# Designs tried in a protein design chat: VH-VL binders against Stromal cell-derived factor 2-like protein (SDF2). Part 34

Target 1, 181 residues: Stromal cell-derived factor 2-like protein (SDF2), of Arabidopsis thaliana (Mouse-ear cress) (q93ze8)
Amino acid sequence: VEITYGSAIKLMHEKTKFRLHSHDVPYGSGSGQQSVTGFPGVVDSNSYWIVKPVPGTTEKQGDAVKSGATIRLQHMKTRKWLHSHLHASPISGNLEVSCFGDDTNSDTGDHWKLIIEGSGKTWKQDQRVRLQHIDTSGYLHSHDKKYQRIAGGQQEVCGIREKKADNIWLAAEGVYLPLNE
Short names: E, the ipSAE of ESMFold2; O, the ipSAE of ESMFold2 at other seeds; V2, 0.75 times the mean of E and O plus 0.25 times the DockQ between their complexes.

## First folded at step 20 (VH-VL; framework fv_acimtamig)

Design y3 (from w1 with heavy chain S59I; at its last look DockQ between E and O 0.92; V2 from the best seeds 0.00; counts 0 for: pae E 2.1 > 2)
Fold by ESMFold2 at other seeds, look of step 20:
Structure y3 (fold): chain C 181 residues (1-181), chain A 120 residues (1-120), chain B 106 residues (1-106)
Amino acid sequence: as target 1 above (181 residues)
Amino acid sequence: QVQLVQSGAEVKKPGESLKVSCKASGYTFTDYYMHWVRQAPGQGLEWMGIINPDSGYTIYAQKFQGRVTMTRDTSTSTVYMELSSLRSEDTAVYYCARDSRNVGWYEDYWGQGTLVTVSS
Amino acid sequence: SYVLTQPSSVSVAPGQTATISCGGHNIGSKSVHWYQQRPGQSPVLVIYYDSDRPSGIPERFSGSNSGNTATLTISGTQAMDEADYYCQVFDWSYDVFGGGTKLTVL
């Protein structure tokens, strides 16, 4: 199944099987922006992300997402954008990943390059991919480091500049919009 | 063998702009952030900002916001720092300094420094 | 607007241990880095992440960080250690340097 613009998907961290998650809980220190974490459960309404193009481009809802495309990921329930910037992540001191903005407010900190591992030309379900942040060059990353207090049992999600096994993600569960042309 | 080689000393007048270059060698230029730090005569180190050479993304210290521009040329592995509307208090040695791999947020290698003198 | 405070100078006799402090609110929750600047030279990283030494830095340089104080310690101080020393943290998107400490080896 093709991942198209407009699809609402869960992103599963390959190594730990945790899903990319957010909700209206800001980081307690640092930026104070909405936290982004890895969630252990499969049934979680806060793990849906809508695939969106960058504004002002020609990509439309239902178009396939090509390898190397720059995209945005909107958190379905809070409408904020998956975001990164130059700030220390809470546990490991890597690049902070947060949710920021709203339906009408988005900036370059919301832009991610889709990198498909292997020879695939368009993004498909269960395909191994990386998401590289445009501004910071950090790869969306997670690891077996868990919060105790503010998001107990959830794991840290951050950005790092080096390709590692722990920055591989798969589009898992979701509502996949039919492919246009 | 990491090296950061900066452009030569400059003498400027108030109101002019300075532009210092920093050529990197001995590593993959786009893998590491680059800082700019200055030091006025007899004073301490003052951070000016940082650039991601891969994307051109920059963050500037508030004091310099609006006067500083940092750019890069990936084909020559060179970063540039331009400071406009110069004043006598901008007289300083200007350093480029490399961040570590994987965002260490410290300056592991420094250029030789570029003395810029701003005088009437 | 995070502030790091260092003493302006520290004096030690050759062979003794020098201790340079770096004060900051809750600095123990931050990673502290230290730079040596000899007269007329560029700064050189001597400690990072509170206590790690880069390659080529003698093990007589050590660091610690807890509470509101980070400390650079130089054991067996030599004449060549006479320099200015700066502590630094990364705070949000900003590098913050201390004011510097002149180490004099008498």
Scores: ipSAE 0.628, ipTM 0.864, lowest interface PAE 2.0, mean pLDDT 92
Fold by ESMFold2, look of step 20:
Structure y3 (fold): chain C 181 residues (1-181), chain A 120 residues (1-120), chain B 106 residues (1-106)
Amino acid sequence: as target 1 above (181 residues)
Amino acid sequence: QVQLVQSGAEVKKPGESLKVSCKASGYTFTDYYMHWVRQAPGQGLEWMGIINPDSGYTIYAQKFQGRVTMTRDTSTSTVYMELSSLRSEDTAVYYCARDSRNVGWYEDYWGQGTLVTVSS
Amino acid sequence: SYVLTQPSSVSVAPGQTATISCGGHNIGSKSVHWYQQRPGQSPVLVIYYDSDRPSGIPERFSGSNSGNTATLTISGTQAMDEADYYCQVFDWSYDVFGGGTKLTVL
């Protein structure tokens, strides 16, 4: 099935099978921004992300997301944007990935380039993709490094500049809005 | 081998601007962030900011916000640092320095430095 | 913002062990990097991530980091080790350098 703007989807990390997750728990001292992690369970209301175009473009709800498009991902429950910036991630010291802003506050730190592996022209469910952050050039990345206390069992999500197997994601469960064409 | 070659020494008057270039070779220019660091005579190292040559994204030290501009030209593998409204306390050696591949948060290779003297 | 404190000077006899401290609030939770700057030269990275050595740096250079203090240690100190030494961390989005320590080998 086609991923369209407005769809609410879970993003599964291909290698570990954890879903991209966030909730109202800020990172520690430093950024203070809302944490983003990999969550082990399939049933999780905090793993839904709404696919949105960047402001000032012509894409609208129901349009397909083309390979190479710059997009935003809004966390459904908290309305904050998937975000990255030049700050060390908590476990590995890579690029921090967080949630930031709200419905009316978004900046270029919320912009991600969709890269489809293989020959696909538009984003579809279960397709292997990467998300490259525009400002930092870091790929959305996760690995088998887990938090122990407040987010016990959840994996670190971060950005790294190298293409690796650990930065492949799949659109898994979700509400896939019908394609306009 | 990795090299960072900077433009030559300059003498400036207060109120003018300086612009230092840093030409990179021996690696893929857009894969590594570039720092700028200065050192006043007899003083320590002072970080000025960082640029991602791939996107042009920059973060500046608060002290220089509004006076410094960092840019790049990917066709010549060159980073530029411009500092405006110069004062005598801006007299320093200015260095470019490369970050590691995955943003290691340290400077693994340094340019030779560019002495800029600001005097009346 | 975040401050790193180094002694202004350290003196050692040839062949002895030099230690250069870098103080900072909870610096043990940060990665500390060290640079050597010989007179008239650019800085050179000698330790990164607290204790790792770049290729070409002698094994007599080592580092540690815990609590509120990071330490650069030079064993078997030689005359060519006379230089200024700077510690550095990355705090939030900003590099922070210590004030520098002049190592003299007598």
Scores: ipSAE 0.593, ipTM 0.855, lowest interface PAE 2.1, mean pLDDT 91
ESMFold2 (binder alone), look of step 20: mean pLDDT 94; pTM 0.959

Design y4 (from w1 with light chain S29R; at its last look DockQ between E and O 0.89; V2 from the best seeds 0.00; counts 0 for: pae E 2.3 > 2)
Fold by ESMFold2, look of step 20:
Structure y4 (fold): chain C 181 residues (1-181), chain A 120 residues (1-120), chain B 106 residues (1-106)
Amino acid sequence: as target 1 above (181 residues)
Amino acid sequence: QVQLVQSGAEVKKPGESLKVSCKASGYTFTDYYMHWVRQAPGQGLEWMGIINPDSGYTSYAQKFQGRVTMTRDTSTSTVYMELSSLRSEDTAVYYCARDSRNVGWYEDYWGQGTLVTVSS
Amino acid sequence: SYVLTQPSSVSVAPGQTATISCGGHNIGRKSVHWYQQRPGQSPVLVIYYDSDRPSGIPERFSGSNSGNTATLTISGTQAMDEADYYCQVFDWSYDVFGGGTKLTVL
């Protein structure tokens, strides 16, 4: 099954099976952005992300997502964009990954390059992929390091610049829009 | 062998701009962030900002916002730091310094430094 | 705006142990890095992540960090260790350096 622009998907961290998650709780500093974590359960309405193209490109709903494409991921429930910046992540001191913006406010901090492992040309369900942040060059990453206070039992999600097994993600559950002809 | 080789010393007048280059060798240039740090005569180290040479993305210390610009040329493995509207207190040695591979937020290799003197 | 405080100078006899402190609010919850700068030279990393030593740095250099104080320790101090020493942390958006400590070996 092809992943198309407009699809609402869960992204599963391959190694830990946690899903990419967010909700309207900022990181615990006085001026934090909305937190992004790994969630242990499969049933979770806060783990849906809508696949969107970068504004001003020719891709439209129902188009396949090509290997190497730059995309945005919108958190379905809060409408904020998966985001990164040069700020230390809370547990590991890597690159912070957050949600920021809204339906009308998006910047280059929301841009991620889709990297398909192997020789695939377009993004498919259960395919091993990496998401590399354009501005920081950090790969979306998670590990078995859990929050104690702000997100209780959820994993840290961060960015790191090195390819590692812990930055492999799979499109798992979701509402996949039909592929255009 | 990691090397960071900076451009030579400069003498500037107040109101001018300076531009220091830092050529990297001995490693994959785009894999590591680059910091810029300065040191006024007889003073300590002062962080100016950081550049991702892969994307060109930058983050600057608030003190230098609006006056500093960091750029790079991946074909020559060179980063640049430009500081505008110079004042006498900008007299300093300017260093480029490499971050660790996995974003350690520390400077593991330093350039030789570039002395910039701002005087009438 | 996070502040690191170092003593301006420390004096030690050759062969003795030098201790250089770096004070900061809850610095024990941060990763502390240390640099040596000899006169006319660029800084050189001597300790990172509180206590790790880069290859080529002598075993007599060590570090610790807890509570409100990080410490660089130089055992068996030699004349060549005479330099300025800076502590550094990353405070969520920027690098912060201490003011520096001049180590004199008498």
Scores: ipSAE 0.564, ipTM 0.853, lowest interface PAE 2.3, mean pLDDT 91
Fold by ESMFold2 at other seeds, look of step 20:
Structure y4 (fold): chain C 181 residues (1-181), chain A 120 residues (1-120), chain B 106 residues (1-106)
Amino acid sequence: as target 1 above (181 residues)
Amino acid sequence: QVQLVQSGAEVKKPGESLKVSCKASGYTFTDYYMHWVRQAPGQGLEWMGIINPDSGYTSYAQKFQGRVTMTRDTSTSTVYMELSSLRSEDTAVYYCARDSRNVGWYEDYWGQGTLVTVSS
Amino acid sequence: SYVLTQPSSVSVAPGQTATISCGGHNIGRKSVHWYQQRPGQSPVLVIYYDSDRPSGIPERFSGSNSGNTATLTISGTQAMDEADYYCQVFDWSYDVFGGGTKLTVL
């Protein structure tokens, strides 16, 4: 099934099967912005992300998301945007990935380029994709490196500049809005 | 081989602006962040900020917010650092320095430095 | 902001081991990098990620990092090792350098 603007999806890290997760727990150091992690469970209300276009574009709800499009991902429960910047991530010292803003506050740090692996022209469920952050050029990345106390058992999500197997994501569970005619 | 070649020494008066260039060669220019670091005479190293040459996105040290601007030209593989409202305390050697490919937050190659003297 | 503390100078005889310290609060939880700057020259990376050596750096250069102290160690110190040495970390949002240590080989 096609992923369209307005769809609410879970993003699964291909290699570890952890889902992209956030909630109202800020990083204890660095930016102090809302933390983003990989969550081991499939049933988790804090793993839904709404696919949104960049403001001022002609894309509307129900339109397919083309390969190479710049998008935003809004955390459904907290309304904050998946975000990155030039700050060190807590465990690996890569690029910090956080949630920032709200329904009315978004900036270029919320912009991600969708890169579809293979020959696909539009984003579909269970398709292998990368998300490259526009400002930092880092790919959304995760790995089997886990927090020890706060968020224990959840894995670090960060950005890195190199394409690697650990920055492949799949749109897994979700509510996919039908494609417009 | 990696090379970072900077523009030549300058003499400036207080209140003027400086602009230092740093031309990169021997690697893919847009794959690596670039730092700017200065060193006042007889003093240590002072970080000024960082630019992503791919996007032009920058982050500056708090001390230089509002005075520093970093830019790049991808067609010439060149990074620029401009510092405005110069004071005598801005007399220093200015270095560009490349970050590692995988965001190492360390400077693996340095330019030759550009001496800027600010005096009446 | 985060502060790195280095001794102003260290002196060693040729062939002996030089030890240069870099103090910082919980620096053992950070990745520490070291630069050599010979008089009139640009800094050169000699150690990164606490203990890794870039290609072309002699094996006599080594590093460690634990607790509140990181250490650059130069074994078999040679006259060519006379230089200023800086430690550095990236503290979340800022690149932070130590004040530098002048190594003298006598």
Scores: ipSAE 0.655, ipTM 0.882, lowest interface PAE 1.9, mean pLDDT 92
ESMFold2 (binder alone), look of step 20: mean pLDDT 94; pTM 0.957

Design y5 (from w6 with heavy chain M34I, light chain H25N; at its last look DockQ between E and O 0.94; V2 from the best seeds 0.00; counts 0 for: pae E 2.5 > 2)
Fold by ESMFold2, look of step 20:
Structure y5 (fold): chain C 181 residues (1-181), chain A 120 residues (1-120), chain B 106 residues (1-106)
Amino acid sequence: as target 1 above (181 residues)
Amino acid sequence: QVQLVQSGAEVKKPGESLKVSCKASGYTFTDYYIHWVRQAPGQGLEWMGIINPDSGYTDYAQKFQGRVTMTRDTSTSTVYMELSSLRSEDTAVYYCARDSRNVGWYEDYWGQGTLVTVSS
Amino acid sequence: SYVLTQPSSVSVAPGQTATISCGGNNIGSKSVHWYQQRPGQSPVLVIYYDSDRPSGIPERFSGSNSGNTATLTISGTQAMDEADYYCQVWDYSYDVFGGGTKLTVL
């Protein structure tokens, strides 16, 4: 199944099987922006992300997402954008990944390059991909480091500049919009 | 053989701008963040900000927000720091310094420094 | 803003062990880095991540970090070790340096 602009998908961390998650709980330190974590369960309404193009490009709802495209990911329930910046992440001191903005407020900190592993031309379900943040050059990353109090049992999500096995993600469950003809 | 070579010393008047260059060699320029740190005469080290040479993205210390601009030219492997509205308190040695590749938030290699004197 | 506190000076006889402290609230939860600055020179990284040495730094330089104090230790101190020493952490979005410690070898 093709991932198209407008699809609402879960992103599963390949190594741990945790899904990219957010909700209206800010980080307690630093930016105070909405937290982004890895969630262990598959039944979670806060793990849906809407695939959106960058403003000012020609991509439309239902278009396939090409390898190397710059995209945005909007958290479905809170309408905030997956975001990163030059701030230390709470547990590991890597790059903080957060949710920021709203339907009318987005900046370059919301821009991610889709990198398809292997020879695929367009993004498909269960394909191994990386998301590299444009501003920081950090790859969306997760690891076995977990929160204890806030978001207890959930996994830290951060950015790192190194290409590693722990920055591989799969499009898993979702509502996939039909591919345009 | 990592090197950061900075532009030469400058004398400036209050209200002018300074612009210091920092040319990198011996490594892949776009793989590492660059910090700028200054040191007033007889004083300690003061962080000014950071740039990602890959994207040109910057983050500045609050004290310098609105006065500092950091840029880069990937074709010459050079970063620049411009500080505007100079005051006598801006007299310092200005350093560029490379962050570690693995987002270490420490400065593993430093430029030789550029003395900027601000006097009327 | 996060503050790092260092003594202004430390004196040691040649061949003895020098200890330079860096105080900060809960500094033991942070990664501490240390720089040597000889007179008229740029800083040089001597310790990173509390206790790791970059290539080319003598084994007599070591570091530790626990509680509210990080420590740079120089064993067998030599005249060439006479310099200013700075501790540093990255506190969320800021590079924070200590005020510096002048090491005198007499």
Scores: ipSAE 0.551, ipTM 0.858, lowest interface PAE 2.5, mean pLDDT 92
Fold by ESMFold2 at other seeds, look of step 20:
Structure y5 (fold): chain C 181 residues (1-181), chain A 120 residues (1-120), chain B 106 residues (1-106)
Amino acid sequence: as target 1 above (181 residues)
Amino acid sequence: QVQLVQSGAEVKKPGESLKVSCKASGYTFTDYYIHWVRQAPGQGLEWMGIINPDSGYTDYAQKFQGRVTMTRDTSTSTVYMELSSLRSEDTAVYYCARDSRNVGWYEDYWGQGTLVTVSS
Amino acid sequence: SYVLTQPSSVSVAPGQTATISCGGNNIGSKSVHWYQQRPGQSPVLVIYYDSDRPSGIPERFSGSNSGNTATLTISGTQAMDEADYYCQVWDYSYDVFGGGTKLTVL
């Protein structure tokens, strides 16, 4: 199944099987932006992310997402954008990953390059991918380091500049928009 | 070997701009953030900001917002720091310094420093 | 804004152990890095992440960090260790340096 612009997807961390998650709980220290975590459950309405193009491009809803494309990921429930910047992440001191903005406010901190592992040309559900943040060059990353104060044993999601096995993600579940002609 | 080689000393007048270069060698230039730190005569170290040479993305200390610009040229492996509207208190040695590759938030290698004197 | 406090100077005799403190509110929850700066020279990293030594730094340099105090320790202090020493943390989005400590070996 093709991942198209406009699809709402869950992103599973390959190594830990946790899904990328957010909700209206800000980080308690540092930026104060909405927290982004790995969530252990598959059934979770706060793990849906809408695939959006960068403003000013010709990509439209239903188009395939090509390898190397710069995209945005909008958290479905809160409408905020997956974001990163030069701030230390709360547990490991890597790059903080947060949710920021809203439907009308987005900046370059919301831009991620899709890197498809292997020979794939367009993003499909079964593909191993990385998401590299444009501003910081950090890869979306997670690991078995958990928050004590976030319910459900959620794990830290951060950015790191090194390409590692722990920054591979899969589109595991979703509501997919049909591919355009 | 990792080296950060900075441009030579400068003498400036108030109201002018300075631009210091920092040429990196001995490593992959775009893999590491670069900090700029200055030191006024007889004083401690003062952080000015950070640049990602890969993207050109910057973050500046609030004190220097609106006066500082950090840029890079990936073809020459060089970062630049420009400080405008100079005042006498901007007299300092200006250092570039490399962060660790995995974002350790410390400065593992430093340039030799560039003395900038601001006087009329 | 986070503040790091260091004594302005520390004096030791050659061969003695020097300790240089770096005070900060709950600094034990942060990673502390230390730099040596000899007169007219650039800073040199001597300790990172509280207690790790970069390659080429002698074993007589060590560090610790707990509570509200981080400490740089130099055992068997030598005349060549006479320098200014700075502690540093990254306070979430800002690089913060202590005021510096002049180590005198007499």
Scores: ipSAE 0.739, ipTM 0.902, lowest interface PAE 1.3, mean pLDDT 93
ESMFold2 (binder alone), look of step 20: mean pLDDT 94; pTM 0.956

Design y6 (from w6 with heavy chain V103I, light chain Y92F; at its last look DockQ between E and O 0.94; V2 from the best seeds 0.00; counts 0 for: pae E 2.03 > 2)
Fold by ESMFold2 at other seeds, look of step 20:
Structure y6 (fold): chain C 181 residues (1-181), chain A 120 residues (1-120), chain B 106 residues (1-106)
Amino acid sequence: as target 1 above (181 residues)
Amino acid sequence: QVQLVQSGAEVKKPGESLKVSCKASGYTFTDYYMHWVRQAPGQGLEWMGIINPDSGYTDYAQKFQGRVTMTRDTSTSTVYMELSSLRSEDTAVYYCARDSRNIGWYEDYWGQGTLVTVSS
Amino acid sequence: SYVLTQPSSVSVAPGQTATISCGGHNIGSKSVHWYQQRPGQSPVLVIYYDSDRPSGIPERFSGSNSGNTATLTISGTQAMDEADYYCQVWDFSYDVFGGGTKLTVL
């Protein structure tokens, strides 16, 4: 199944099986922006992310997402964008990943390059991918390190500049919009 | 061998701008963030900001917001720092300094420094 | 903003142990890095992450960090260790240096 612009998907961390998650709980230190974590459960309404093109590009709803494309990921419930910047993450001191903005406020800190592992040309469900942040060059990353102050035993999500096994993600559950003809 | 080579010393007048270059060699230029740090004569080290040479993205110390601009040229592996509206207290040695590959938020290699004197 | 406090100078006899303190509120929760600057030269990293030594730094350099104080320790101090020493942390989005300590070996 093709991942198209407009699809609402969960992103599963391959190694730990935790899904990329956010909700209206800000980081206690660092940026103070909305936290982004790994959530252990499969049933979670706060793990849906809408795949969006960057502003000023020609991609439309239902278009396939090509390898190497720059995209945005909008948190479905809060409408904020998956974001990163030059702030230390709370547990590991890596790059902080947060949710920022809203439907009308987005900046380059919301831009992620889709990197498909292997030779695939378009993004498909269960395909191994990395998301590299444009501004910081950090790969979306997670590991078995948990926030003490976040309910549910959620794990840290951060950015790391090196390719590691722990920055592989899969598009898992979701509403996959049909591919345009 | 990691090397950061900076442009030569300069004498400036108040109100002018300075622009210091820092050419990197011995490593992959875009894999590491670059800091700028200055040191007034007889004084300590003062952080000015950081740049990601891969994207050109920057973050500046609040004291320098609006006066400092950091840029890079990936084709020459060179980072630049420009400080505008100079005053005598901007007299300092200016250093570029590399961060670690996994961002460690410390300076593992330093340039030789560039003395900028702002007088009269 | 976050402040690091160092003594302005420390004197030690050759062969003895020098200790240089770096004070900061809850500095024990931060990673502390140390730089040596010899007269007329650029800083050189001597300790990172509280206690790790870069390649080429002698074993007589060590570091610790607990509570409100980080410490650089130089055992068997030599004349070549005479320099200014700076501690540094990254405070969320801001690189912070201590005021520096001049180590005199006599």
Scores: ipSAE 0.641, ipTM 0.878, lowest interface PAE 2.0, mean pLDDT 92
Fold by ESMFold2, look of step 20:
Parts: sequence; structure tokens; C-alpha cells
Structure y6 (fold): chain C 181 residues (1-181), chain A 120 residues (1-120), chain B 106 residues (1-106)
Amino acid sequence: as target 1 above (181 residues)
Amino acid sequence: QVQLVQSGAEVKKPGESLKVSCKASGYTFTDYYMHWVRQAPGQGLEWMGIINPDSGYTDYAQKFQGRVTMTRDTSTSTVYMELSSLRSEDTAVYYCARDSRNIGWYEDYWGQGTLVTVSS
Amino acid sequence: SYVLTQPSSVSVAPGQTATISCGGHNIGSKSVHWYQQRPGQSPVLVIYYDSDRPSGIPERFSGSNSGNTATLTISGTQAMDEADYYCQVWDFSYDVFGGGTKLTVL
């Protein structure tokens, strides 16, 4: 199944099986922006992300997402954009990943390059991909480092510049909008 | 061999701008962030900002916001720092300094420094 | 903004152990890095992440960090260790240096 612009998907961290998650809980220090974590359960309404193009491009709802495309990921419940910047992440001191903005407020910190592992030309469900942040060059990353108090049992999500097994993600559950044509 | 080679010393007047270059060699230029740090005569180290040479994305210390611009040229592996509206207190040695590959938030290699003197 | 406090100077006899402190509120929760700067030269990284040494830095350089104090320790201090030493952390989005400590070997 093709991932199209407008699809609402869960992103599963391949190694740990945790899903990319966010909630109306800001980081307690650092940026103070909405936290992004890895969530252990499959049943979670806060793990849906809407695939959106960068403003001013020709891509439209229902178009396939090509390898190497720059995209945005909007958190379905809070309408904020998956975001990164030159701030230290809370547990490991890597690049902080947060949610920021709203339906009308988005900047280049919301832009991610989709990198398909292997020879795939368009993004498909269960395909191994990386998301590289445009501004920082960091790959969306997670690991078995868990929060103790806030978001207890959830994993840190951060950015790192090295390609590693821990920055592979799969589009898992979701509402996949039909391919245009 | 990692090297950061900076442009030569300059003498400036108040109100002018300076532009220091920092040419990197011995590593993949776009894999590492670059800091700029200055040191006034007899004083300590003062951070000015950071650039990602891959994207050109920058973040500046608040003190210099609006006066500093950092740029890069990937074809020459060179970072530039421009400081405008110079004052006598901008007299300092200006350093470029490389961050670690996964951004460790420290400076592992430093340029030789560029002395800029601002005098009337 | 976050402040790091260092003594202005430390004196040590050759062969003795020098300790240079770096004070900061809850600095033990941060990663502390240390630089050596000889007169007229660029800084050189000597310790990162509290206690790690870059390749080429002698084992007599060590570091620790707990509570409100980080410490650079130089055992068997030599005349060539005479320099200014700076501690540094990254705080939020900001690189913070201590004021520097002049180590004199006499």
C-alpha cells in the first residue's frame, strides 16, 4: 500500500516496535515545545501523523511520496508539526525532536527528507525508511532510553546525524488515502 | 589531518563590518557543525553562534543577533562569519571551531584565530 | 543565562597534582568539557563529557562532575601544562564557557 499525501499513519520504530507519539505535554526544560516520544502500545490515538507536502510545491492530496521528497508530518490530534532544531534532547543530549506550530504556522524546522532504504521509488507501507531533518541534518531516531516520570515507560525520540539501525521507521497502521489517477 | 585555516588579521574602524573566513580540510566539511567563538584581549572565550554547513542553517547567541551572519561555501569547504556595526569592544581574536559529527555540543578542533582590531 | 565560575588562578609545584574547579548550579546534570589554551595559541580540547580524553591527551588529565562542581585534575603536573583552562557546557541552545583559570607551575 502506497503512502500518499493526506494519509494519516503510525510510524513504528523498527528495532523497538514503539510508535512515534506526541501529546499535550511540553518538555519540562529546553525548548518547552510539545514532547515527542516512542509509545509502546499499538492502540493509541496520539500516534497518528498526517503526511503533508511542503507549502509551494506541486504535490497534492493523493499523490505518492517519492524517495528523497521533503515532507511535513502533522500530529493528527494536536495539529502541530514534527519539528527539530539545535537544542539538546532531554535524556541523551542529541537533537531535540518536538511538535511545533499549528495549521497556519509552519517553518523549515518542520521539513524532513524521506529516504527509502533499498531501491523503492515511492513510499509504501512496511517499507524501511529514514526521515532526515533538513535544517539540522539529523535522522529521526529512537532507542531503549525511557522517561521515568513524565511519559513514564515511553522512549526518547531524538535526532542524530549518523545512519544507524535505530533510525529506521516503518509506516504501520493508518488511514491510507487512495492514490491519485 | 583536520585543519581549520582562517583569514589574516584585520584593522577596522567603528561602524564598519568584518568578515572572517575559515577553510576546513582533512574531513567531510558537511558532516560537522561549526562554531564561532571570540576572545577579547586578556579575556575569556565568548560563543557567537553555530552553523550547519550541510543546510546553511544557523543559530546565533542573543548578544550578536541582528549583527552576525554566518554563511558557507560547500564547493570550497569554507565557513564565513560577518559582524556588522563594529565597536571598539569587538576587538578580539575570532575562532572557528568544529563540533563532533553527531553534535556533541563541544569544540574538538579550532582554527588558528583571526585578530580583528577596531580602532578610531 | 547559565553561569560557570572558575578560580582566577591555581599554582602547583612540578610533579604535584593540580585541581581546577568549575562551579555551576546543578552542573552535575550537564556534560562538562575542558580546554587548554597556552599563551598566544588556540584552545585545545583536553576533556569532554566530564571525563573522556581525546586521542593524544595524556592519562594524567582527568575530569569529574557531580553536584554543583566539575573538576579538571592534572596529576604529575609538568611545566608544559602551564596554560589557561576553560570549562564549558551547552545549556539549552547556548554554549557557555567559564571565565578561565591560569595554571602556574612553579
Scores: ipSAE 0.652, ipTM 0.879, lowest interface PAE 2.0, mean pLDDT 92
ESMFold2 (binder alone), look of step 20: mean pLDDT 94; pTM 0.953

